# Ledger of designs, part 15: VHH binders against 6-phosphogluconate dehydrogenase, NAD(+)-dependent, decarboxylating (gndA)

Target 1, 299 residues: 6-phosphogluconate dehydrogenase, NAD(+)-dependent, decarboxylating (gndA), of Haloferax volcanii (d4gst8)
Amino acid sequence: MQLGVIGLGRMGRIVVDRVLDAGHEVVAFDLSAEAVAAAADAGAEPADSVADLVDRLGDDKRIWLMVPAGDAVDATLDDLDPHLDGDDVVVDGGNSHFEESVRRAEACSAAYLDCGTSGGPAGAELGFSLMVGGPQWAYDELTPVFDAVATGPDGHGHMGDSGSGHYVKMVHNGVEYALMQAYGEGFELLAEGRYDLDLESVAKTWNNGAVIRSWLLELCEEAFREEGSDLGDVDDHVAGGSTGTWTVQEALEQEVPVPLIYQSLAERFGSRADDRFSRRLANRLRYGFGRHEVARKDD

## First folded at step 4 (VHH)

Design c08 (from n09 with S101Y Y102T S108E T110Y; framework vhh_7z1x_3)
Fold by ESMFold2-Fast, scan of step 4:
Structure c08 (fold): chain B 299 residues (1-299), chain A 125 residues (1-125)
Amino acid sequence: as target 1 above (299 residues)
Amino acid sequence: QVQLVETGGGLVQPGGSLRLSCTASGFTFSKYAMNWVRQAPGKGLEWLSGISWSGGSTSYADSVKGRFTISRDNAKNTLYLQMNSLQPDDTAVYFCARTYYTTDEYGEKYSFDYWGQGTQVTVSS
């Protein structure tokens, strides 16, 4: 089939490459001429605007958006929507908040699929995991594309109504935060503990038959192989947190306890503070009621 | 070598208009998407508008939609922002920025690799 792709960054380019490799046609547009030229070199038909892309697609347009969450999605839909009707399908493959996806679906002239995409840049080799929300007929219509982009037919699924795809992906990322924190704490205990261990060997052993085996653990093994068991000069600052924040906010709204996901998010926030007011006050309070010596800055 | 220079800022009355310009040098301007971003006193950066390399696609933040118009002249290596119906809360330093594509494990990210020095816009109140 023919697929329009808007947004040709690393993940958008992977969608283009996988869809082309599966024998489909791609019309590609990006705000960057260089990105469009690179996609054209790979076999895509270049478009120089959103209007040009829709003109090249013909009837029953199928368009995949892979642009940054927020304003970029709405801006792209503002350009697209005058050219769309109810037989067309738009897929948002980015990291949009599920409530924004529901709002966009209600406003869109075409069928709108929110597609939570997991796998990161490794999707180029492995394919993605795709969690899709929206009309059943539109999901069914895009199945050949989803088969090409995902890690096989079991790598994509229809989650439910509009918003459910991005919802499930949001919660997936919250779980991922907690799992990363758990691996980190376990390996930190081993690094600081009573034995002098080769953590690459530990990670490899745990990933071959043990209960906690996973792709994240494979990445741990890679980290220890490349950096050493002391992680070399890797910094402890952990960026990001939007999907973890959204998961915690949703958990609070639904009154569902997610203490491990919350704590993993809180640890990320703590990693960004070099000096914390709360700990300085706690130190001073210990002097006030316990007569312990006060630790001062530049002690 | 890459330079972006903004001009056209100044003091304007509420309801007034200004046209900002950004002159680019040191790269092939016609191959890059360009953006306008502002920073109000004591606040973070706010993205306002973007334009594709060809000028065929434009996008706007909700706060400026219908009031601001982005355009470019690739022959002159110049980016423009026409600002109408200015409000006191439009007071900010306005920057032009070149689009640079990056990504992280969670998806696509637009970032900006080159910024101008900024031009001050003050809407009197």
Scores: ipSAE 0.120, ipTM 0.556, lowest interface PAE 5.3, mean pLDDT 87

Design c10 (from n09 with G107W S108G K109Y; framework vhh_7z1x_3)
Fold by ESMFold2-Fast, scan of step 4:
Order: C-alpha cells, then sequence, then structure tokens
Structure c10 (fold): chain B 299 residues (1-299), chain A 125 residues (1-125)
C-alpha cells in the first residue's frame, strides 16, 4: 500500500525505511528539506508541502504523523484536514498526551489513530512496539503497515477507544522510569558495596536466566562494557521527564498509588541540582541537634 | 541550506555577563529542540543546555546551572544563552546545535545534526 509520512526525524525515518523495506510506497514530507532529500535517497517519493503529499496520495489516504507533541501536531492537522474524509486514516505516532489525542480525533475529518511507539534506536533493526487506540476498522486497515513498523505481528496491538494507545504508552514510560531507577540503585549498591565486582559480568549473568532480565539490562551490560564498572566520565544529569510527569499526574487524578514511578521522577529532578537548599538546611539543623560539624561552601 | 550563526562572544572580565545569540535559517526553527555546546582549549565538547521546540522545557549541565539561562524567540528564529557570573573556566568556543531527533527525551546532545561555526568567549582579566 501507499503511506504518507510527515515528520522525518529519527523515528519518522525508521517508519519510512521499514515500510519501504516491506514493499510499500512512501510519500514523505518534513519541514527540513535535508530530511526529505535523505528519505528520497532511501526510496521515498518526496513531497514539498502537506498539500503536495496529499496530491501524491491516491484515494483512501493513509498518513503517519511523527512530529513533536503539542502544537506541531495541531498545525499539521490544520493543513491536512481540509483534504481528508471519513474513509481516510491519520496515525499520530508521536508522544502526544492522550487527552489531546482524544480531542484531535473528535475534530479530525478522517479516522484518527493514536499510536504509542516504543523501541528507541533499536527500532531501526528490530522494529517498534506499537500501542494503538481508535476505531477498530482503521486499525485493521493499517495492519500491513503496523506489521512492517513493529517487531512483527505481536509487536502491535489495538488497545481500545481513542486515546488508549497514547495512554498505555504514557504508563509504559512511567514503568520504564521506575525500572531504570531500580537497575541504577542495584548496580550502585554493587559498585559501592563490599566486593570489587565486574558489573558487565553481573549484568550479563542477570540477563541470562534471572528474573530481572530485560532489554534495559542489555543496555546496562553495554554501558559497563563501553564505560567500565565505574561508568568512566558519564555525568549524573538526567534530562527529560514529560511522560513520567503525565503518568504521575494521571495517577493522582485517579487516586492510584504509584510511589516507585513518582520516586524515579523525583530522582531525575534531583539530578539537576548540584546544591539543594533542603540539604543545606538539613546540614545546619544537624549542628543544632547534636553539634555535628556544618559543611559549608568552599572558600 | 540549514544555517546556524552564533554571535555575542568576546572578552569579558571574571564575574561579568554575556549574551550569546544563534540565528537559524533554512528550516522551521519552532519545530526543533536546540542546544548550546562548548569546547574549551585542548578539551572535548561539553553540552551545556537544551531547550524544547516550544521553550516549555529546559535542561542544564551541572557546571552552568544557576548561572546560564537558555531561551528562544521562535518569531525571530533565534536561540539565546544568557551567561552570568562568568569564570575563567567558561573560556571556550560556544556552539549552537540542532537536535536530530524531534523528541526532546530521545537522544540528548549526541544526536545533533547541524552545528553553528562557533563564537569565542574569553573570560580573563
Amino acid sequence: as target 1 above (299 residues)
Amino acid sequence: QVQLVETGGGLVQPGGSLRLSCTASGFTFSKYAMNWVRQAPGKGLEWLSGISWSGGSTSYADSVKGRFTISRDNAKNTLYLQMNSLQPDDTAVYFCARTYSYTDEYWGYTSFDYWGQGTQVTVSS
């Protein structure tokens, strides 16, 4: 089949490459002319605008959006929607908030699928995991594309009604935050603990039959192989947190306790401060309590 | 076609302030996350700060947190770095860099696809 792809960053380019490799046709557009040219070199048909992309697609348009969450999705839909009807399908493969995806689906002239996409850079070789929300018929129509983009037929699924795809992906990312933090704490205990351990060897052993084996643990093994058990000069600053924040906000709204997900998010926030007011006050209060020495700023 | 041009560098006294600008052309600036990276004499590249496409999210390296402020003006296609309390160790060539990934959290500074020419900042008496 023929797929339009709008947004040719790393994720969008992986979608293009995998869909082309599966024998489908791709019409590609991005705000970056360089990204469009690179996709064309890979076998996509270049479009020079959203309108041009629409003109190149036949009847029953199938369009995959891989643009930044928020206003970029709405701006793209504003350009696209006048050219669409109810037999067309639009997929939002980005990291949109699920409530925005529901709003967009209600406003869109086409069937709208919210598609949570997971797999990171490994998606280029292995395919992605796709969590899809929206009309069943539209999901069914896009199955050949989802088969191509995902790691296989089991790598995608229809989650439920509009918004459910991005909702499930949001919670997935919250769980990912907690798992990353848990691995970090475990390996930190081993690094600082009683024994002089080869953490690459530990990670390898844990990933071969142990109950905590995972792809994240493969990434831990790789990190220790490349950087050493002390992680070399890798910085402790952890950027990001939007999907973790959304998960915690939703948990609070639903009154569902997610203490591990929350703590993992809080640790990321704490990583961004060299000098925390709360720690300075705690140090000063210890002096008042027991005459403990006060650690003061250097010179 | 993509161009990033840094301006605002120069010589400044320790404790002083300087504002760097990066003017973007050849792409829709408002759709990309942007970053500041520096290279001190004889050292490797150091990521300093990043800002999301909308300006709603910012991140800073520990070395500059509290002293530097990243901002953007999407109407002017311009990225800024306000540098306060400058120290001799801040002496470096400062680069504006566009992130290759459209997702703010995906790759960080290792995914930059376009860099400016750099602007020299020298902090000395």
Scores: ipSAE 0.000, ipTM 0.213, lowest interface PAE 12.5, mean pLDDT 84

Design c11 (from n09 with S108W K109G T110Y; framework vhh_7z1x_3)
Fold by ESMFold2-Fast, scan of step 4:
Structure c11 (fold): chain B 299 residues (1-299), chain A 125 residues (1-125)
Amino acid sequence: as target 1 above (299 residues)
Amino acid sequence: QVQLVETGGGLVQPGGSLRLSCTASGFTFSKYAMNWVRQAPGKGLEWLSGISWSGGSTSYADSVKGRFTISRDNAKNTLYLQMNSLQPDDTAVYFCARTYSYTDEYGWGYSFDYWGQGTQVTVSS
């Protein structure tokens, strides 16, 4: 089939390449002329604007958005919507908040699919995992594209009504936070523990038949191979947190306990500060009841 | 070396018009999206308008939509801002800025990497 793609960053380019490799046609647009030219070299039809992309797609438009969450999605939809009708389908393949996806679907002239996309840059070789919410007919119409983009036929699924795709992806990211924190704590214990261990070898062994084997463990093995078991030059600052925050907020609203997801988010926040008021007060209180010497700045 | 030079500012009466120009050098102008940003006295930076590398897509802040028009001439390496129906609160230093396109895990993104020196626009009777 023919697919328009708007947003040709790393993830968007993977969508283009996989759809082209499956024998479909792609019309591609991005703010970067270099990204558009590169997609054209791969076999896409270049567009130099959203309007140009729309003009090239014909009557029943199928458009994949791979732009950052928030204002970029709304700006793109504002440009697209005057050219769309109810037979067209727009897919938001980014990491939008599920409530924003529901709002956008209600406002959009076309059928709107919220598509939680997981797999990162490895999706180029393996394909993505796609969690899709929205009208059943629109999901069915895009199945050949989802087959091309996903890791296989079981790599995509229709989750439910509008918002459910981004909802399931949001929770997936919350679980990912907790799993990353768990691996980190385990390897930290081994690094600081009583034995002098090769952590690359440990990660490799754990990923071959052990209960906790996963792609995240493959990434741990790679990290130890590239950086050494002491993680030499790697900073302890952990950026991000929006999807983890959204998951915790939803858990609070639904009164579902998620202590591990919450704690993993809290650890990320703590990684961003070396001098915390709470620690300074705790040290002073220890002096007050135990008469321990207070650690002071510039001491 | 990347350079952006704004011209066309000055003193204008309320309701008047000005056209700003930004001349680019040191890079392939036709490959980059460009923007206009302003800073009013005592205030932060305010993004006004953006234009894609080809000129096919434009966007505007609500404060200037319908009054300002962004355009470009890739053959002349020049960006323009046509400013109509100017108001006293349009008084600011106006900067042109080059879009720094980047990719993240969700695809397309941008920020500004190079800025001009700015040109003063004063709207006063």
Scores: ipSAE 0.012, ipTM 0.432, lowest interface PAE 7.9, mean pLDDT 85

Design c12 (from n09 with T99V S101Y Y102T T110Y; framework vhh_7z1x_3)
Fold by ESMFold2-Fast, scan of step 4:
Structure c12 (fold): chain B 299 residues (1-299), chain A 125 residues (1-125)
Amino acid sequence: as target 1 above (299 residues)
Amino acid sequence: QVQLVETGGGLVQPGGSLRLSCTASGFTFSKYAMNWVRQAPGKGLEWLSGISWSGGSTSYADSVKGRFTISRDNAKNTLYLQMNSLQPDDTAVYFCARVYYTTDEYGSKYSFDYWGQGTQVTVSS
């Protein structure tokens, strides 16, 4: 089939390459001329605008968006929507908030699929995991594309109604935050503990038959191989947090306890301040009630 | 060296029009998408409009859609913003910015790597 792809960053380019490799045709557009040229070199038909992409597609348009969440999605839909009707399908493969995806689906002239995409750049070799929400007929129609993009037929699924794909992916990322924090704490105990351990060897052993084996643990092994068991000069500042924040907000609205996900998010926020007001006050309060020596900033 | 220089700002009455220009040097202008962004006094940055490298695709914030028109002349290395039906709320410093594209494990991100100095637009009687 023919697929339009808008957004040719690392993830969007993987969609293009996998869809082309499966024998489909791709019309590709991006704000970057170099990204469009690179996709064309791979076999995509280049478009120089959203309107040009639409003109190159047939009557039943199938368009995959792989642009940054937020305003970029809405701006792209504003360009697309005058050209769309109810027989067309638009897929948002980015990291949009599920409520925004519901809003967009209601406003869109085409059938709108929210597609949570997981697997990162490894998807180029292995394929992605795709969590898809929206009309059943539209999901069914794009099954050949999803088969090509995912890590096989079991690598994608129809989650439910509009918003459910991004919803399930949001919660997936919340779980990922907690798992990363758990691995971090375990290896920190080993690094600071009573034995002088080769953490690359520990990670490798844990990933071969142990209960906690995972792709994240493969990434731990890689980190220790490349940086050393002390992690070299890797900073403790942990950026990001949007999907983790959304997961905690949703948990609060639904009154579902997610203490591990929340704690992992809170640790990430705490990593961004070297000099915490709360700890300085606690230090001074200990002097007030117990006359404990006040630790002062290093001079 | 990459440089972006905005011109065309000034004082205008409500309902009036201005055309901003941004001249680019130090890179191949025709290969990059460009954006207009503004900052009103005491407020954060607000994205207004973007244009693809070819000029064939444009996008607008809801606050300016229908009133502002972005365009470019790749032969002159110049970006434009035609501003019509100006309101007092449009008072701000206007910046042109070159957009670049980065990706992470979870998706793609648009960011601005080079900015102009800005040009002041004041809408008042």
Scores: ipSAE 0.099, ipTM 0.559, lowest interface PAE 6.1, mean pLDDT 88

Design c13 (from n09 with S101Y Y102T E105S T110Y; framework vhh_7z1x_3)
Fold by ESMFold2-Fast, scan of step 4:
Structure c13 (fold): chain B 299 residues (1-299), chain A 125 residues (1-125)
Amino acid sequence: as target 1 above (299 residues)
Amino acid sequence: QVQLVETGGGLVQPGGSLRLSCTASGFTFSKYAMNWVRQAPGKGLEWLSGISWSGGSTSYADSVKGRFTISRDNAKNTLYLQMNSLQPDDTAVYFCARTYYTTDSYGSKYSFDYWGQGTQVTVSS
């Protein structure tokens, strides 16, 4: 089959390469001429605009968007939509908020699939995990593409109605936050604990047959190999948090308790401040009960 | 040396029109997407419009959609912004900016790496 791909960053290029490797045809466009040229070198047919891309795709258009979330998605859809009809399919493979995906699906002239994509750069070798929401017929139609992009047939699934793909991916990222925090706490206990341990060796052992084995543990093993068991100069500031925030907001809306996901998000927020008003006040209140309990910076 | 130089700003009456130009040098202009961004007094930067390297794709912020038109002439290394139906709220310094492409593990991003000095547009009676 033929697939248009708009957005040729690292993730979009993985989609292109895997789809081409599976024997499909790709028409590729990006705002970067270098990215388009690189995709063409890999075997894609280059397009010089969104309109050119749609012209090259023929009658039943199948288009994968891999652009930044937010305004870039809407701008691309504004360019595409005049050329689309109800037999066409657009896939948003980016990190869009699920409510935005629902709104876009309602407005789009084509069938709109929201596709939560997980796997990061490892997707080049392993394929991605794809969580797809939207019309069943459109998901079924794109199955050969999803087979190529994912880690095989079991690496993708139809989640449900429009928005469900990005919804499930959002929650996936919330779980990822909690797992990263759990690994961090476990290794911190080992680092500070009774034994002088080689944490690279511990991570390797845990990732070969243990119940907590995962790709995150491969990354832990790599971190200890590169930085040492003390993590060298690695800073304790943890950036990001949008998908974790979205997950906690949704949990509050639905009245579902997610204490571990919340705690992992709260730890990220706490990592960004050297001094916190609440701790300073708590220390001062302790002075009211026992003067020797006030912590000072030089104590 | 990469340089972007904006011209065409000035004082205009409400409802009037202006055409801004940005001349590029020091890089292969035809291979980069370009943008217009403005900064009103006391406010942050506001992205207005973008155009692909070929000129085949354009995008606009809601605040200017239907009033402004971005275009480019790759033979002249020049970017344009045609501004119609100007309003007092359009008063700002207007910058052209070159698209800088970056990637991360979970997505791709576009940003701006080179900016012009800006050209002042004042919409007032």
Scores: ipSAE 0.094, ipTM 0.533, lowest interface PAE 6.1, mean pLDDT 87

Design c14 (from n09 with S101Y Y102T T103S D104P T110Y; framework vhh_7z1x_3)
Fold by ESMFold2-Fast, scan of step 4:
Structure c14 (fold): chain B 299 residues (1-299), chain A 125 residues (1-125)
Amino acid sequence: as target 1 above (299 residues)
Amino acid sequence: QVQLVETGGGLVQPGGSLRLSCTASGFTFSKYAMNWVRQAPGKGLEWLSGISWSGGSTSYADSVKGRFTISRDNAKNTLYLQMNSLQPDDTAVYFCARTYYTSPEYGSKYSFDYWGQGTQVTVSS
């Protein structure tokens, strides 16, 4: 099969490499000439514009977008859409909000697949997990590509109608937030608890036959190996939160309780403030009704 | 050292036109995509337009589509923004920025690694 790929950052390049390795042909474009040249060195056919990429693909175009969510996706579609018809297929492999993906699908001249992609940079060796929403025929047509990009035939699936792929991936990331928080709390208890433990050894043991074994736990073991059981100089500031926020917003809209996902998101937000107004007021109120000593800011 | 220098800003009447230029040095200009970004008083950064390394692909924000035109001259290491039908809401500092696509896992916007100092555009009577 021939596949166009637009967006040759870390994950887009992994898509290119895996598709080429599976024996397919790739036409590659990026706003960076260096990224295009690097993909060409790997065996892709370089394109110097979106129009050039389209011209090289022939009649039934299959195009994978691997660009940042939001404006970059819309900008790329604005360039592509004049060249597309209903027999073509466009895949958005990024982290787009599912409602944006539904809007884009309705506006796009081609069949539009929203493809939630999970696995991070490790996907280069292992392949990704792909959650695909959109027309069944378009998903079926892209199956050879999905087989190449995913961690195997069971590593991709058709979720449902347009938007469902990014929807399922959004919720997946919400669950990931909660699992990371749960591991963190468990290991914090062990680090602060009554025994002097080698947390690398604990993580290794937990990841070999225990109920909570996972890839996240492999990353915990690696963290303790590289940083020590005290985590060395690793800061407690946790960045990010967009997919967790989207998951909580959707849960509120649907009136579905997700207290653990919410709490994990709230903990991330709290990690970014050394001094919180609410805590200062709570301290002062405790003085007012309990006559506890007031902790005050000192210069 | 990478350097981007914007020129061409100034005071203009509503409905008027301006052409901004950005001169690049310290890197191979023809290998990089370029962008225009603005910041209005009291507001955040707003991406306006992007152009591929070859000039063959361009993109625009809805707020400026049909009014602004991005172009480049690789022989002169210069990026341009032709601004037509200017409105008071276009008053801002305009920056040119160098960019690469980034993995969706690492952001929801174009990645910009170098910026100019900006040029002021004021649209008022």
Scores: ipSAE 0.000, ipTM 0.296, lowest interface PAE 12.9, mean pLDDT 85

Design c15 (from n09 with S101R Y102T Y106W T110Y; framework vhh_7z1x_3)
Fold by ESMFold2-Fast, scan of step 4:
Structure c15 (fold): chain B 299 residues (1-299), chain A 125 residues (1-125)
Amino acid sequence: as target 1 above (299 residues)
Amino acid sequence: QVQLVETGGGLVQPGGSLRLSCTASGFTFSKYAMNWVRQAPGKGLEWLSGISWSGGSTSYADSVKGRFTISRDNAKNTLYLQMNSLQPDDTAVYFCARTYRTTDEWGSKYSFDYWGQGTQVTVSS
């Protein structure tokens, strides 16, 4: 089949390459001329605008958006929508908030699929995990594309109504935050604990038959291999937090307790402060209790 | 090496119009998407509009949609912003910025790598 792809960054380019490798045709556009040229070298038909991409697509347009969440998605839809009708399908493969995906689906002239995409750059070789929300017929129509992009037939699924794909992916990322924090705490205890341990060896052992084996643990093993068991010069500043924040906000809205996900998000926020008012006050209050020495800032 | 220079700012009455220009040098202008971003007094940066490398695709923030028009002339290495129906809350320093694609563990993010010095737009009676 023929697929338009808008957004040719690392993830969008993987979509292009996998779809082409499966024997489909791709029309590709990006704000970067270099990215469009690289996709064309790989076998895609280059477009120089959204309107040009639409003109190059056939009667039933199938368009995959792989642009940054937020304003970029809305700007792209503003360009696309005048050219679309109810027989067309638009897929948002990015990290959009599920409520924004529902709003976009309601406004879009085409069938709108929100597609939570997981797997990172490893998707180039392995394929992605795809969590798809929206009309059943549109999901069914895009199955050959999802088969090409996903890690296999079980690597994609129809989650439910509009918004459910990004919703399930959002919660997935919340769980990922908690798992990363849990691994971090466990390895920190081992690093600071009673024994002088080779953490690369520990991570490898835990990933071969242990209960907590996972791809994240492979990434832990890689980190210890590259940086050493003390993590060398790796900074403790943890960027990001949008999907974790969205998960916590939804949990509050639904009155579902997610203490571990929340605490993992809070740890990320705490990593960005050179010092924290709450810790300074706690230090001073301890002095009030038992006259413990008060650490003070230098002149 | 890379330089972006904005011109065309100034004082204008509410309901008036201004045309901003941004002249680029030190890189192949026709290969990069370009943007207009503003910063009002005491506020953060607000993205206003973007244009593809070819000029064939444009995008706008809701606050300026229908009032502002972005365009480019690749032969002159110049980016434009035509601002109509100006309001007092359009008062800001206006910057042109080059789109830069950065990568992280989950893919590419779009950010700005080079900025102009800015040009002041004041909308007051």
Scores: ipSAE 0.012, ipTM 0.445, lowest interface PAE 8.6, mean pLDDT 87

Design c16 (from n09 with S101Y Y102T Y106F T110F; framework vhh_7z1x_3)
Fold by ESMFold2-Fast, scan of step 4:
Structure c16 (fold): chain B 299 residues (1-299), chain A 125 residues (1-125)
Amino acid sequence: as target 1 above (299 residues)
Amino acid sequence: QVQLVETGGGLVQPGGSLRLSCTASGFTFSKYAMNWVRQAPGKGLEWLSGISWSGGSTSYADSVKGRFTISRDNAKNTLYLQMNSLQPDDTAVYFCARTYYTTDEFGSKFSFDYWGQGTQVTVSS
């Protein structure tokens, strides 16, 4: 089978490599000339533009997008769409909002699959988990590609109608936020607690038969191995939050309580501020209630 | 030493046109995607347009699509922005920027690693 790939960052390159390794042909394009050259060295056919990529694919084009979410997806679709018809298939393998994926599918001349992709760079060796939404026929047509890219026969699935793939992946990321926060709190208690513990050893033990074992826990073990049990000079600022925000927004719209996901998002926001107005006011209000001493910034 | 130098800004009447140029030196220009970004007084940075290393693909923000055209001449190490149908709200400092593409465990992103000093565009009567 022949697959076009647009976007050759680490995740897009993993798609290219796994599809080539499975014996398929890949035509690859990226805004980075170096990324295109590297993909060509791996066996992909280089394209020098979106138009060139579609010209090289022949009839019944199958194109995987692995570009940053938002405007980059729309810009790529604007370049692609004049060259596409209803027998073609476009896969958005990025982190798009599910409502944007529905909008794009409705506007696209080709069949549009929203593909939530999970597994990070480990996908190079293990394959990804793929959550796919959109037309059944298009999912069926891409099955050989999904088999190549996914971690195994159960590593991909058709979730449902347009938007469902990115929807399920969005909620997955919300759960991931809560799990990361839970691991963080547990290990912080152990680090600050009454025993002098080797946290690499704790993480290893927990990941061998305990109920909380996971790939995230393997990453915890790795962190303690590389940084030490005190995490050395690792900063406490936690970036990101868009998928967590989207999950909380959807939960509010559907009136589904997600307190742990919400709290994990709120903790990330709190990590970005050293001085918070709310805490200063609370301190001053305590003086008003009981005439307790007020901590002053100039002290 | 990497340098990006913008020229072509100035005062123009509403409905007028300007052509901005950005001359690059200190790196292999033909290997990098390039962008135009602006900053209006009292506002944040707004990405306007991008062009691939070969010039084969271009993209535009909705605010400028159909009015602005990005292009490049790799033989001259020069990036261009043709601005037509200028409006008072196009008043801003315009920067050219080199694309820096990075990936992490959970995704990929584009950012800008080198910027020009900017050129002022004022649309006013």
Scores: ipSAE 0.013, ipTM 0.429, lowest interface PAE 7.3, mean pLDDT 87

